VH-VL binders against q0atu2. Designs and how they scored, part 4

Target 1, 119 residues: q0atu2
Amino acid sequence: MLDKKARIRTSREYRNVFEKGKRLSGRFLIIYYVENALDNNRFGFITNKKIGMAVIRNRIKRQLRAIVREYQGQVKNKHDIVLVARAGIGKSSFEGMEKDYIAIMKKAGLFARNANKID

## First folded at step 1 (VH-VL)

Design c2h (framework fv_daclizumab)
Fold by ESMFold2-Fast, scan of step 1:
Structure c2h (fold): chain C 119 residues (1-119), chain A 122 residues (1-122), chain B 106 residues (1-106)
Amino acid sequence: as target 1 above (119 residues)
Amino acid sequence: QVQLVQSGAEVKKPGSSVKVSCKASGYTFTDYWMHWVRQAPGQGLEWIGYINPSGGYTEYNQKFKDKATITADESTNTAYMELSSLRSEDTAVYYCARHFDESTYGDSFDYWGQGTLVTVSS
Amino acid sequence: DIQMTQSPSTLSASVGDRVTITCSASSSISYMHWYQQKPGKAPKLLIYTTSNLASGVPARFSGSGSGTEFTLTISSLQPDDFATYYCQQWSDYPLTFGQGTKVEVK
């Protein structure tokens, strides 16, 4: 899925984004984001049990990673970004999640206006 | 339903080691970090550390860095905490506790094991 | 380490009373969590991220605060609330707890 360099893994790293970052809410997603001192972007993913059972949460997490990976070339460099799935995301389609991701990233100023999917 | 079931009470001699288990069920074991917290008789709560079962990453309270070793076995959905060089001061109830969801802004604990009393005496 | 001090250490109140427990941190913290522990039992999550009610917790419990001063309130004390209450900070490792406040009913 995402390169190890592009992943936020530890609670300390997540905490840094939560404490110092900006917050923006979409329909299905909340993002927290902060500039980092690296030459790359890092992403974190949070899915809570309010979304549904573990099978649903694992599907959502996998799909969000796929969306992030496909659009990584459109994201401004040097950011740590955490995606938090909202309770209603379990009822959304893949396309719905993708659309929400693009919309929220554009609103945050992290995406080009006409972001394109990148293989 | 989510359950955390811990191993039974232990009575140990000073200088020995003890390994407490915490078997998880009712959820995907690797989706949640597992914390360990102790409580000496009649006293408050003290955080020991946690493990992320997915990758094995551990974080420790510095007080316990040379005392506690936290591990996890994905094949049995079981987290472990081993305490070495036991002293009378280590007498306490030891709890495993599930990290409250990745959605919580910080570390909190939504489900707790029943506790394991470890008594260190002659 | 961030030191947590609860006040009072013990309190006794009647059914229906409003009970307030405060937790003071030695430095500014982001959020506070609160736990209820009944004798012989594991702690139970009551409030998370300062003001959010945990699943299954009665609405009479509420949390508030910011910076270094945080409060847990029980608006109408019930017999079932006889327990020790602990605050826990979220800001940095190690995670630290207050010393506990024992709430006695009657």
Scores: ipSAE 0.011, ipTM 0.576, lowest interface PAE 9.0, mean pLDDT 85

Design c2i (framework fv_daclizumab)
Fold by ESMFold2-Fast, scan of step 1:
Structure c2i (fold): chain C 119 residues (1-119), chain A 122 residues (1-122), chain B 106 residues (1-106)
Amino acid sequence: as target 1 above (119 residues)
Amino acid sequence: QVQLVQSGAEVKKPGSSVKVSCKASGYTFTDYWMHWVRQAPGQGLEWIGYINPSGGYTEYNQKFKDKATITADESTNTAYMELSSLRSEDTAVYYCARTDYGELSDYGMDVWGQGTLVTVSS
Amino acid sequence: DIQMTQSPSTLSASVGDRVTITCSASSSISYMHWYQQKPGKAPKLLIYTTSNLASGVPARFSGSGSGTEFTLTISSLQPDDFATYYCQQWSDYPLTFGQGTKVEVK
């Protein structure tokens, strides 16, 4: 569950990230990210039909939100970030998705070098 | 049902400007980006630029940066392209075409306007 | 700019022939779109993202390729297929098209 102000809400906001953002691929995730003019980070989540049925897509989306929430304090401020689940994500564990998220965020330069879980 | 309808043919003198319209119907205008592509007589296709009607973001082929201005009016579901300082070399059929960007890629230009012939002659 | 070169520029064929058109990009690209254009008409999307058939396109059309080399194949040419074909990339700006391949009756 992410705070309302930390969520990308409109199709307009998603498209801004896709058109103006940088792209970086991990094992199970692709992120698109761009600096925003706000004082906070915002996150968006996309789980497409190639992943599986709606029940599976909704479960993965909930898991990704939980991961993002857990590590939000480690993310550099003033960014809009969209997470796109790759087709293979349905075969991953929660821990596998978590590891991939940390790795890709560090590679993007958006995560602190010693990123740890925060309460 | 889904259509892009362009304004009619124009005959212009060198040095003048022309503004071509492209009216969308049958879909949510702001869900697709709108491209402009031209084709000179007997030649191939050349991309001019696009507009994302939702955010207003425009991207141009550098060749057309000082020649073309692309705009969109969400209230009328209409995209526009204005060409300035017309020369005989600008004589071409001008097309508008929509595209969607999916999660991993765009899906091509799936719907095209009928084209607008702009003839530049003295 | 990524230059797209189609081969051949003109192709003479008979109904029932297998026709292959190639498109070479000057640098590696992720996917290719293909369009068909008949005289006096707007282009029509045939293939998107390298190998997916656009809505209403007959199964005799197929696309394949990766990196810098992409192909459009018509397995058994029909009278309706005599047209000009264009490849198009959007891996980088500006969007570029091939010069076109005209498929004409032999």
Scores: ipSAE 0.030, ipTM 0.614, lowest interface PAE 4.0, mean pLDDT 88
Fold by OpenDDE, second read of step 2:
Structure c2i (fold): chain C 119 residues (1-119), chain A 122 residues (1-122), chain B 106 residues (1-106)
Amino acid sequence: as target 1 above (119 residues)
Amino acid sequence: QVQLVQSGAEVKKPGSSVKVSCKASGYTFTDYWMHWVRQAPGQGLEWIGYINPSGGYTEYNQKFKDKATITADESTNTAYMELSSLRSEDTAVYYCARTDYGELSDYGMDVWGQGTLVTVSS
Amino acid sequence: DIQMTQSPSTLSASVGDRVTITCSASSSISYMHWYQQKPGKAPKLLIYTTSNLASGVPARFSGSGSGTEFTLTISSLQPDDFATYYCQQWSDYPLTFGQGTKVEVK
């Protein structure tokens, strides 16, 4: 599980990302990202009823948190990043979700510059 | 002042390669994607691809996937496009153009280079 | 690919005329962008995201539309407006442009 300090938790924090950040869409995810003034990255996760029932939404959140945790060490520092799950994500495998995350993060240039390419 | 300055006109033989440069100034290079668009003589605009200078991610028009290679040098604020195996049909003005990091449908290309004419002839 | 078809391909008009250019997409798109290009010059962004004026663009330009039908309107054509106009979509890859509409002097 992500540390509390690594999570976007307040409406104000989310609003800041949506208003000031950039947005990119993947197959299963939309990410909003903006630089922060902290020494760490913060992640937010949004799932809505379009994805499916609460049990599905909770599963998706757990999976996304796991993915983010796995790759957090490779993400450029000082960013607030909100992951919005798209409707089709409920039909995706974990691997497919992971692949989409990696792809969209590469599009955003949010992985460290000197980091080795990941596929 | 924000501007994109491209390299000069090129005259090439069929089968050769050419690399066009696009130097950005007046803004943070890594905050915008760099697109390449071509325009054959008397024709319309055709999208080739783009690069995110931050990380180097590229997206190509399938039509140009084996023709164009797009790169960027963050240290010099310069984007490049290399065209290989040139044919007469590749004769066109090639433009670089920036766009914000927005995803599908969000943004237009708000700053363009002056264009680079590439002429391919025997 | 999403094909963009502009109408008309050529338009003859006079200064002061109201000019409307349409762009039809082969599939539904979210937004349309419009560019102006003059001979020997690079395209210039006019309208982005369907209806937003780019920086420095006169208020006589406007854009509208949704789905597959979009329009660029010049409320009162000025001498500086004689040019070729292009619509562009980025709702799917590859990005595609309309074939262009040349606005010339009547």
Scores: ipSAE 0.018, ipTM 0.691, lowest interface PAE 5.8, mean pLDDT 91

Design c2j (framework fv_daclizumab)
Fold by ESMFold2-Fast, scan of step 1:
Structure c2j (fold): chain C 119 residues (1-119), chain A 122 residues (1-122), chain B 106 residues (1-106)
Amino acid sequence: as target 1 above (119 residues)
Amino acid sequence: QVQLVQSGAEVKKPGSSVKVSCKASGYTFTDYWMHWVRQAPGQGLEWIGYINPSGGYTEYNQKFKDKATITADESTNTAYMELSSLRSEDTAVYYCAKEGYDISETGPFDYWGQGTLVTVSS
Amino acid sequence: DIQMTQSPSTLSASVGDRVTITCSASSSISYMHWYQQKPGKAPKLLIYTTSNLASGVPARFSGSGSGTEFTLTISSLQPDDFATYYCQQWSDYPLTFGQGTKVEVK
């Protein structure tokens, strides 16, 4: 579980990331990201209704938060990053989502190369 | 067909600067990172840094932080590297190289430019 | 920085020989890339992610290893294989290469 300081929570904060940020698309994920003026990283998560029922959307959100938390130490400090789940993510494996996350974060320059899963 | 074409050889005086170009074709320029690597005469390969052309993020070898500036122009699919305060030790062939395959498992430089010889002499 | 040391720095071999080049990293890495360079030419990717052949690379080339010790093998050396070979780690910044191994005619 990510702590409150590491979460983007308000609609204004999400809007700032979309308006100022860069966008990259992966197979299951889209990220929007900007450098912030804080001393820590913050993450936001969006799962739209096209993914499925609330139970499925909530499972995906929990899995994405787990992935983000596990690789937190590999992420360059001082960034606001929003993960948007694409249609079809509900049929992906946990490893598939994890691999996509690593690929996108590396492409964004936010992630150390060859990041390994934290035990 | 992927191709990286670099600018021609340069002869520069100590203290000057040089800007080398690398024009990409055959792929979506913003989809892959572009690295710069140098090779001094008779020596091995040394990594300088890279640019993510999607948004312009750069990462540098700390050794080159105050020497090299890497940029990209998406409208022309061209990456650039500028070297400042040139010294004789900067005499080398400079390569651009595309990071390839699937970015989640990659890091290999799957395509390289032909190289640009920069000679620094008085 | 992760220091990469290749052994040998130079080796002499004959066509048909099995050639083995090793690369030792100063700390554990997950995988290794290998490049071939001929005089006056840019390096060419041979092996990526320790054991995968790059497109168009002959099957006589293979890679293996884990941790700090990695190997490039040429099972039956051909005339086109006399070149300098470089290993490269892709685990940490700065990216680093081995010093190179020159494979020359015996």
Scores: ipSAE 0.006, ipTM 0.569, lowest interface PAE 10.0, mean pLDDT 86

Design c2k (framework fv_daclizumab)
Fold by ESMFold2-Fast, scan of step 1:
Structure c2k (fold): chain C 119 residues (1-119), chain A 122 residues (1-122), chain B 106 residues (1-106)
Amino acid sequence: as target 1 above (119 residues)
Amino acid sequence: QVQLVQSGAEVKKPGSSVKVSCKASGYTFTDYWMHWVRQAPGQGLEWIGYINPSGGYTEYNQKFKDKATITADESTNTAYMELSSLRSEDTAVYYCARAPEYDSSGEFLDYWGQGTLVTVSS
Amino acid sequence: DIQMTQSPSTLSASVGDRVTITCSASSSISYMHWYQQKPGKAPKLLIYTTSNLASGVPARFSGSGSGTEFTLTISSLQPDDFATYYCQQWSDYPLTFGQGTKVEVK
């Protein structure tokens, strides 16, 4: 999973992203993001009660963490990013969540712009 | 200053119920989850369940599913744990303890109440 | 449920000793948390998320580990450290604790 230094861990850190950050909504995800003063990116994950039971919320959170880890090399450095799962995410496939994540990160300008497409 | 203040000791008869309170202060009650843990005399810690005071969502240890009921009252910043059908083996100190509402680093209990001794005897 | 086993259950130590307590999980877990409990008191958070020191906890305490094996270390035991220590796993509900390790005077 994600290195512990790449995780937003405290409610204070989450509040900072929500208060100072920008918001962008996707189909299954909302992201909140702000530049940080660190040498790395940090990610937070919110799967609130309207998603479903803890089993469902824990599955979604694990899947989102896996997606973030897979694409962490594409993300512009020095950002705190919080992913908030929307109510409909429980009906999505892993691939659907992944595509939504890529789309919103691109729209937010958080993926490197000058990277060439490499298969 | 974060404080969790629990109700006083109870002596109950077998078959009765007990409701323990946990009053929170020094933080925003709905920002943290409240867990309940018990400890029988001279024994270790056993997790009962938790509540998210924001919306009232609960999770229980399967062992306590039909025995414990956890609730929260946002107007008084108080969490409650009720145990029904008490038996001698329910004699324990019951603790409330808070955890971060959202944290991918796991559920840990950062502040604990002082404990409430529940004695079940005839 | 994930079963937690601490070793040793009891240890006798002297002030200034390096003390090591281990915690073994029945399956691989994400994080281990550690608590200190003194007689008649509620447990106190000592280490969270495997290796992070809780607020106000002295630097002589440290945590490490991954997978199924985790360790709490006290580098130079002080009189205030004679207590019972509990590990607690986080990977899934229910939360489970080790049986406890009592650190007592030699």
Scores: ipSAE 0.005, ipTM 0.544, lowest interface PAE 11.7, mean pLDDT 85

Design c2l (framework fv_daclizumab)
Fold by ESMFold2-Fast, scan of step 1:
Structure c2l (fold): chain C 119 residues (1-119), chain A 123 residues (1-123), chain B 106 residues (1-106)
Amino acid sequence: as target 1 above (119 residues)
Amino acid sequence: QVQLVQSGAEVKKPGSSVKVSCKASGYTFTDYWMHWVRQAPGQGLEWIGYINPSGGYTEYNQKFKDKATITADESTNTAYMELSSLRSEDTAVYYCARGDSEYFTGDLSFDIWGQGTLVTVSS
Amino acid sequence: DIQMTQSPSTLSASVGDRVTITCSASSSISYMHWYQQKPGKAPKLLIYTTSNLASGVPARFSGSGSGTEFTLTISSLQPDDFATYYCQQWSDYPLTFGQGTKVEVK
């Protein structure tokens, strides 16, 4: 889904975001975010055992990546952002997760006020 | 409502080890990092390290890397600190303290503290 | 390590006095936190991120500062305020505290 350069992949990079990042909680999502020294944004995704079995966790990760990709152009450049799925996300609809993501990103100041879905 | 409850006082011999527990209640355990701080009798506060309970990541004051091991059990909402190779200089009150995970803004303040556990090392 | 030095180490004051405690860092820091500790008790958060009052802390407490110099002020000292106060930096590991300032009865 997301280009490799737009993904946080190493333990060191995740550590940096969790240690140096701001944390903001939504209904189904928590985001940790920090400015990076790159020319692009990078996203990481965490789904833990509290969500459910691997099949459910993998579905949630795919759906979150799809949501992030749809709104990628709305995100202020030069940020590393990690999305952490909360336990209740397994019972959410795709639309519910999308709505929560938009609300959190706007509250974090990472979106324009009236960010729209990217085609 | 939100509280951290630590295990009781310990008296240990030099060379032994001790494991102090810190049970959290009234909040989501994985939403906050758990720090450990000590205070020798009549002295100030000294930071030992922390654990992020959601990922298990630990960070230590270099001074304590060979002395302290911090762990957490998410299933019981309990953090632990084990001190090894105890010496008389390790006699202190040991506190667990809850820290926010908003590192980027410097918001890792300790808003909730355990009551403290006195560890006395004597022969 | 960032060394935190508080001044004064001890001060004698009377109820109603304006009390100011200073904390100096050996290098520039982003934010300062302040704690109050009474004998036999755990520290209690008073001020976080330089100037924000913690939940339940009276408005007579205030914090300010930037760079290497930070202050905690009690505008009108109350009997409940006789305690030891500690500053703490969160800019780099290891986290460090000042040595403490004891506010005692004059």
Scores: ipSAE 0.020, ipTM 0.585, lowest interface PAE 4.7, mean pLDDT 86

Design c3 (framework fv_daclizumab)
Fold by ESMFold2-Fast, scan of step 1:
Structure c3 (fold): chain C 119 residues (1-119), chain A 119 residues (1-119), chain B 106 residues (1-106)
Amino acid sequence: as target 1 above (119 residues)
Amino acid sequence: QVQLVQSGAEVKKPGSSVKVSCKASGYTFTSYDMHWVRQAPGQGLEWIGYINPYTGDTEYNQKFKDKATITADESTNTAYMELSSLRSEDTAVYYCARESWLGDAFDIWGQGTLVTVSS
Amino acid sequence: DIQMTQSPSTLSASVGDRVTITCSASSSVSYMHWYQQKPGKAPKLLIYAASSLESGVPARFSGSGSGTEFTLTISSLQPDDFATYYCQQYDSYPYTFGQGTKVEVK
């Protein structure tokens, strides 16, 4: 579960990330990211109808939130990051999504410490 | 005024190679995946593959795995596709195309490069 | 690979006609794109995500469908619309296109 303050909530905030941010695509995910003026990171999640039925989109959103939460301590502070699911994500495994997330975050330079889970 | 400008037509002998260029302007080159699509004379469209210019990651249609190599040069905002071991059936118009901001359509296309393979 | 089949492959039509092109996928896809191509030119995006009209495309073009069956409709054919139309799935790699539908003068 992500803390309330770690979530992008409004259309205005999403628009800011898209307009000012950088874009990086992975196999199953696209991230859009921009530095913010806060002391924390905020995450947004987009699963449009190209993913499939609502039950599939909701499952993907839950799994992505779980992945983000698990690795949140590795993410450089002060960023707004939006994850957009690509069409093929519905056929991916949880492990496949997790590996894609780690790979794109590392390539974006958004992991600040050793790439270990917080325990 | 987003544009993709491709190199000129080429006539090649069987067994040779050709490198087609695609120069991007009017947008941030590294923010959008670049795809390559071919069209043989009088035939339909075939997707070859793409590159993420920021990471250098590529994905190929397996049909073209040993034929095409896609690269990008960030310093010149130019994507390239090299075709090796050319045969007469490689005669086609080759297009570069930008994947849209949300990563789901080809919204901007180059003008095409005709590659003719003949003796 | 997901195979895309368009119907018809060729159709003859007159200005003012309502034209419908169908695209069938060999397995369920979430959404379909449609492109227009005129002789000697690159394809142009018309419809994305099954039913969204690309900016600058005339309102006479519309798309619909889901699952394995998608349609492109031109409500009142204009002279500028004689062209070849392609559907494209983006559900999975490799991306695949239909074989094309040529709309020609009757």
Scores: ipSAE 0.008, ipTM 0.647, lowest interface PAE 8.4, mean pLDDT 85

Design c3a (framework fv_daclizumab)
Fold by ESMFold2-Fast, scan of step 1:
Structure c3a (fold): chain C 119 residues (1-119), chain A 120 residues (1-120), chain B 106 residues (1-106)
Amino acid sequence: as target 1 above (119 residues)
Amino acid sequence: QVQLVQSGAEVKKPGSSVKVSCKASGYTFTSYDMHWVRQAPGQGLEWIGYINPYTGDTEYNQKFKDKATITADESTNTAYMELSSLRSEDTAVYYCARGFSDTELPFDYWGQGTLVTVSS
Amino acid sequence: DIQMTQSPSTLSASVGDRVTITCSASSSVSYMHWYQQKPGKAPKLLIYAASSLESGVPARFSGSGSGTEFTLTISSLQPDDFATYYCQQYDSYPYTFGQGTKVEVK
C-alpha cells in the first residue's frame, strides 16, 4: 500500500496534473505527470468501466499500486504522476503491466539515472 | 487561458460531407481528450464521440459510428470532426469540449459551437 | 443506453427562490455532471461527480445524489441563473444527457 502522502486524493489535484502535465502512452497505461512543489512524489490511479467489472478494476488498481511502490525509489523526486489504465489492461499479466510501467517511466525521463546507486 | 475555437458555420447539401475544426490553446493539447457533442435547434445535447490526441484512440456513440470521423493534428493543436452522407436531421450546432474519458472528470471547457445546416 | 430524465422540463421562479432540479437515470450511475446553458452559448460546467462544485461557480449551486437519483439545487436564485440546466451521466458509453430543465422568470 502507498503512504497517504504519496497519493493524489482530490479531483482538484488530479485536474492540476492533467492541466499542467505531460501525457505519455504505453501499451496498457497512460501516464500524466508534472513537477510538484512538495518534497516527495505523489501517485494517482484511474480505471474506468471499459476495463471490466468492479472486481477487475479493483484488482488492477491494487496491482498498479504494488508496482509503483516497488519502483518508488527509482522515480525522480517532486512529481505528481497519474496512471490511467487502458481497456486492454484487464487481460494483461502482472509482469506485462510492470514492464509497461518501467518502459513508459523511462521514456518520460522519470527514472533517475544512478540517482539511488549505492557505491 | 484555455480556449477552444471552432471553424465557422457551414451550409451543405444532402449527401455531402463537412469537416469542422476545433483549435485548442492555453493548455497541453495532448493531456486531454477532445469530445464532440451536437445540439439540434431547440433540442438537447447528444454526445458523438472523442479522440485522445496523443494516441489517436477514438470512441464513438454507435448512432454516429458510420457518420462521424474524429481526428487530431497535434502539430497544430487542432481536433476535427467529419460528418459524411449529410441529411436534414444532421442540422445542428456542433461543439467540441475537452474532457478526460476513463475518469470522473467532466467537460470543463467548450468551443463556441459550429452551426451546420443541411438544406436542399 | 442509459436514459436520463430531468424534472421538471420547465420551472418558473423568482429571484431569491430555492430551485431544485432532479435527474433520474434508467440504471445506476457512478458519475453525474451538471451544466448550465444560456441562449446562443455553449454549456458551462457547474457540478461534477454528483456533488463537487466547479472552480469559479457560486456557492449557491450544489449537487447531491447517488445510484439513479440526482439533484441540482440553487439555494437563492439570482438573475444570472435563468438558463437551461442539463445533467450528464459519465459512467458508460454512450455518454447521455437529460433533456434539460429551463429555469425562467416567473
Scores: ipSAE 0.006, ipTM 0.636, lowest interface PAE 8.5, mean pLDDT 85

Design c3b (framework fv_daclizumab)
Fold by ESMFold2-Fast, scan of step 1:
Structure c3b (fold): chain C 119 residues (1-119), chain A 120 residues (1-120), chain B 106 residues (1-106)
Amino acid sequence: as target 1 above (119 residues)
Amino acid sequence: QVQLVQSGAEVKKPGSSVKVSCKASGYTFTSYDMHWVRQAPGQGLEWIGYINPYTGDTEYNQKFKDKATITADESTNTAYMELSSLRSEDTAVYYCARDTGWESPGMDVWGQGTLVTVSS
Amino acid sequence: DIQMTQSPSTLSASVGDRVTITCSASSSVSYMHWYQQKPGKAPKLLIYAASSLESGVPARFSGSGSGTEFTLTISSLQPDDFATYYCQQYDSYPYTFGQGTKVEVK
């Protein structure tokens, strides 16, 4: 899945994104994002108890990581991005989450022009 | 209810190792960092390091880099800290603590502590 | 490492007193937390991010400060407040604690 260096690791790093970042809401996802001083993008994933039981939350996290990995080459470099799953995401399809992610990232201006799926 | 339950007290000889466990319940284990903090008898608090149970990534106080190894087992919701090459100055109560971080930064839930005594 | 200097190390007070504990960081920090510890117990988070009161903590506790100087105040000290208090910077690794302030009965 995502390289460990491409993951937001600590609660302090999550807090930095929440406090200094911009926020955009989609249907199933909210993203918080801020430019970092690194050579790469880092992603974080938050699934609240309102989504459902642990098995549902863990499934959602795995699916979101898969989506992020698939499109990571299209994301403008040097950003910390946190994906927060909204309560309704537990009833969404994989395709629904993927479509929402693409729409939000485009709206945020985080996708490079001519963005496409990574091979 | 959210709680952290640690393993029992240990008495060890100098040069040996010890592995302390911290069992989490009542919350999503992978959503919060787990810290380890020690307190020598009559002394203050000293941060050892933490693990992100979601990624397995760790960060250590350089003082403990070659002494402490922090791990987590997501299947059992348990964090571990192993201390190697024990010396008498490692005698302390060792605490695990959950870091809520992004929403309410700080260590908000603590284990009861594990006394590790190192004596010859 | 960021050094945390806490003062005073010991403070004698009576119930009803206003108690002030100060914490000085050797360099500017964005996050300072305060913990209370009673004998034989684990620490308890009181204040996070300098001034935010942790859920379930009595309103007589307050925090203030920024940069390098931070203060924990207990208005109208209660019997349950006789304990040791620690500040902790949460800005950079390694995370460091002040040496503690023991609030004792006069």
Scores: ipSAE 0.007, ipTM 0.557, lowest interface PAE 10.5, mean pLDDT 84

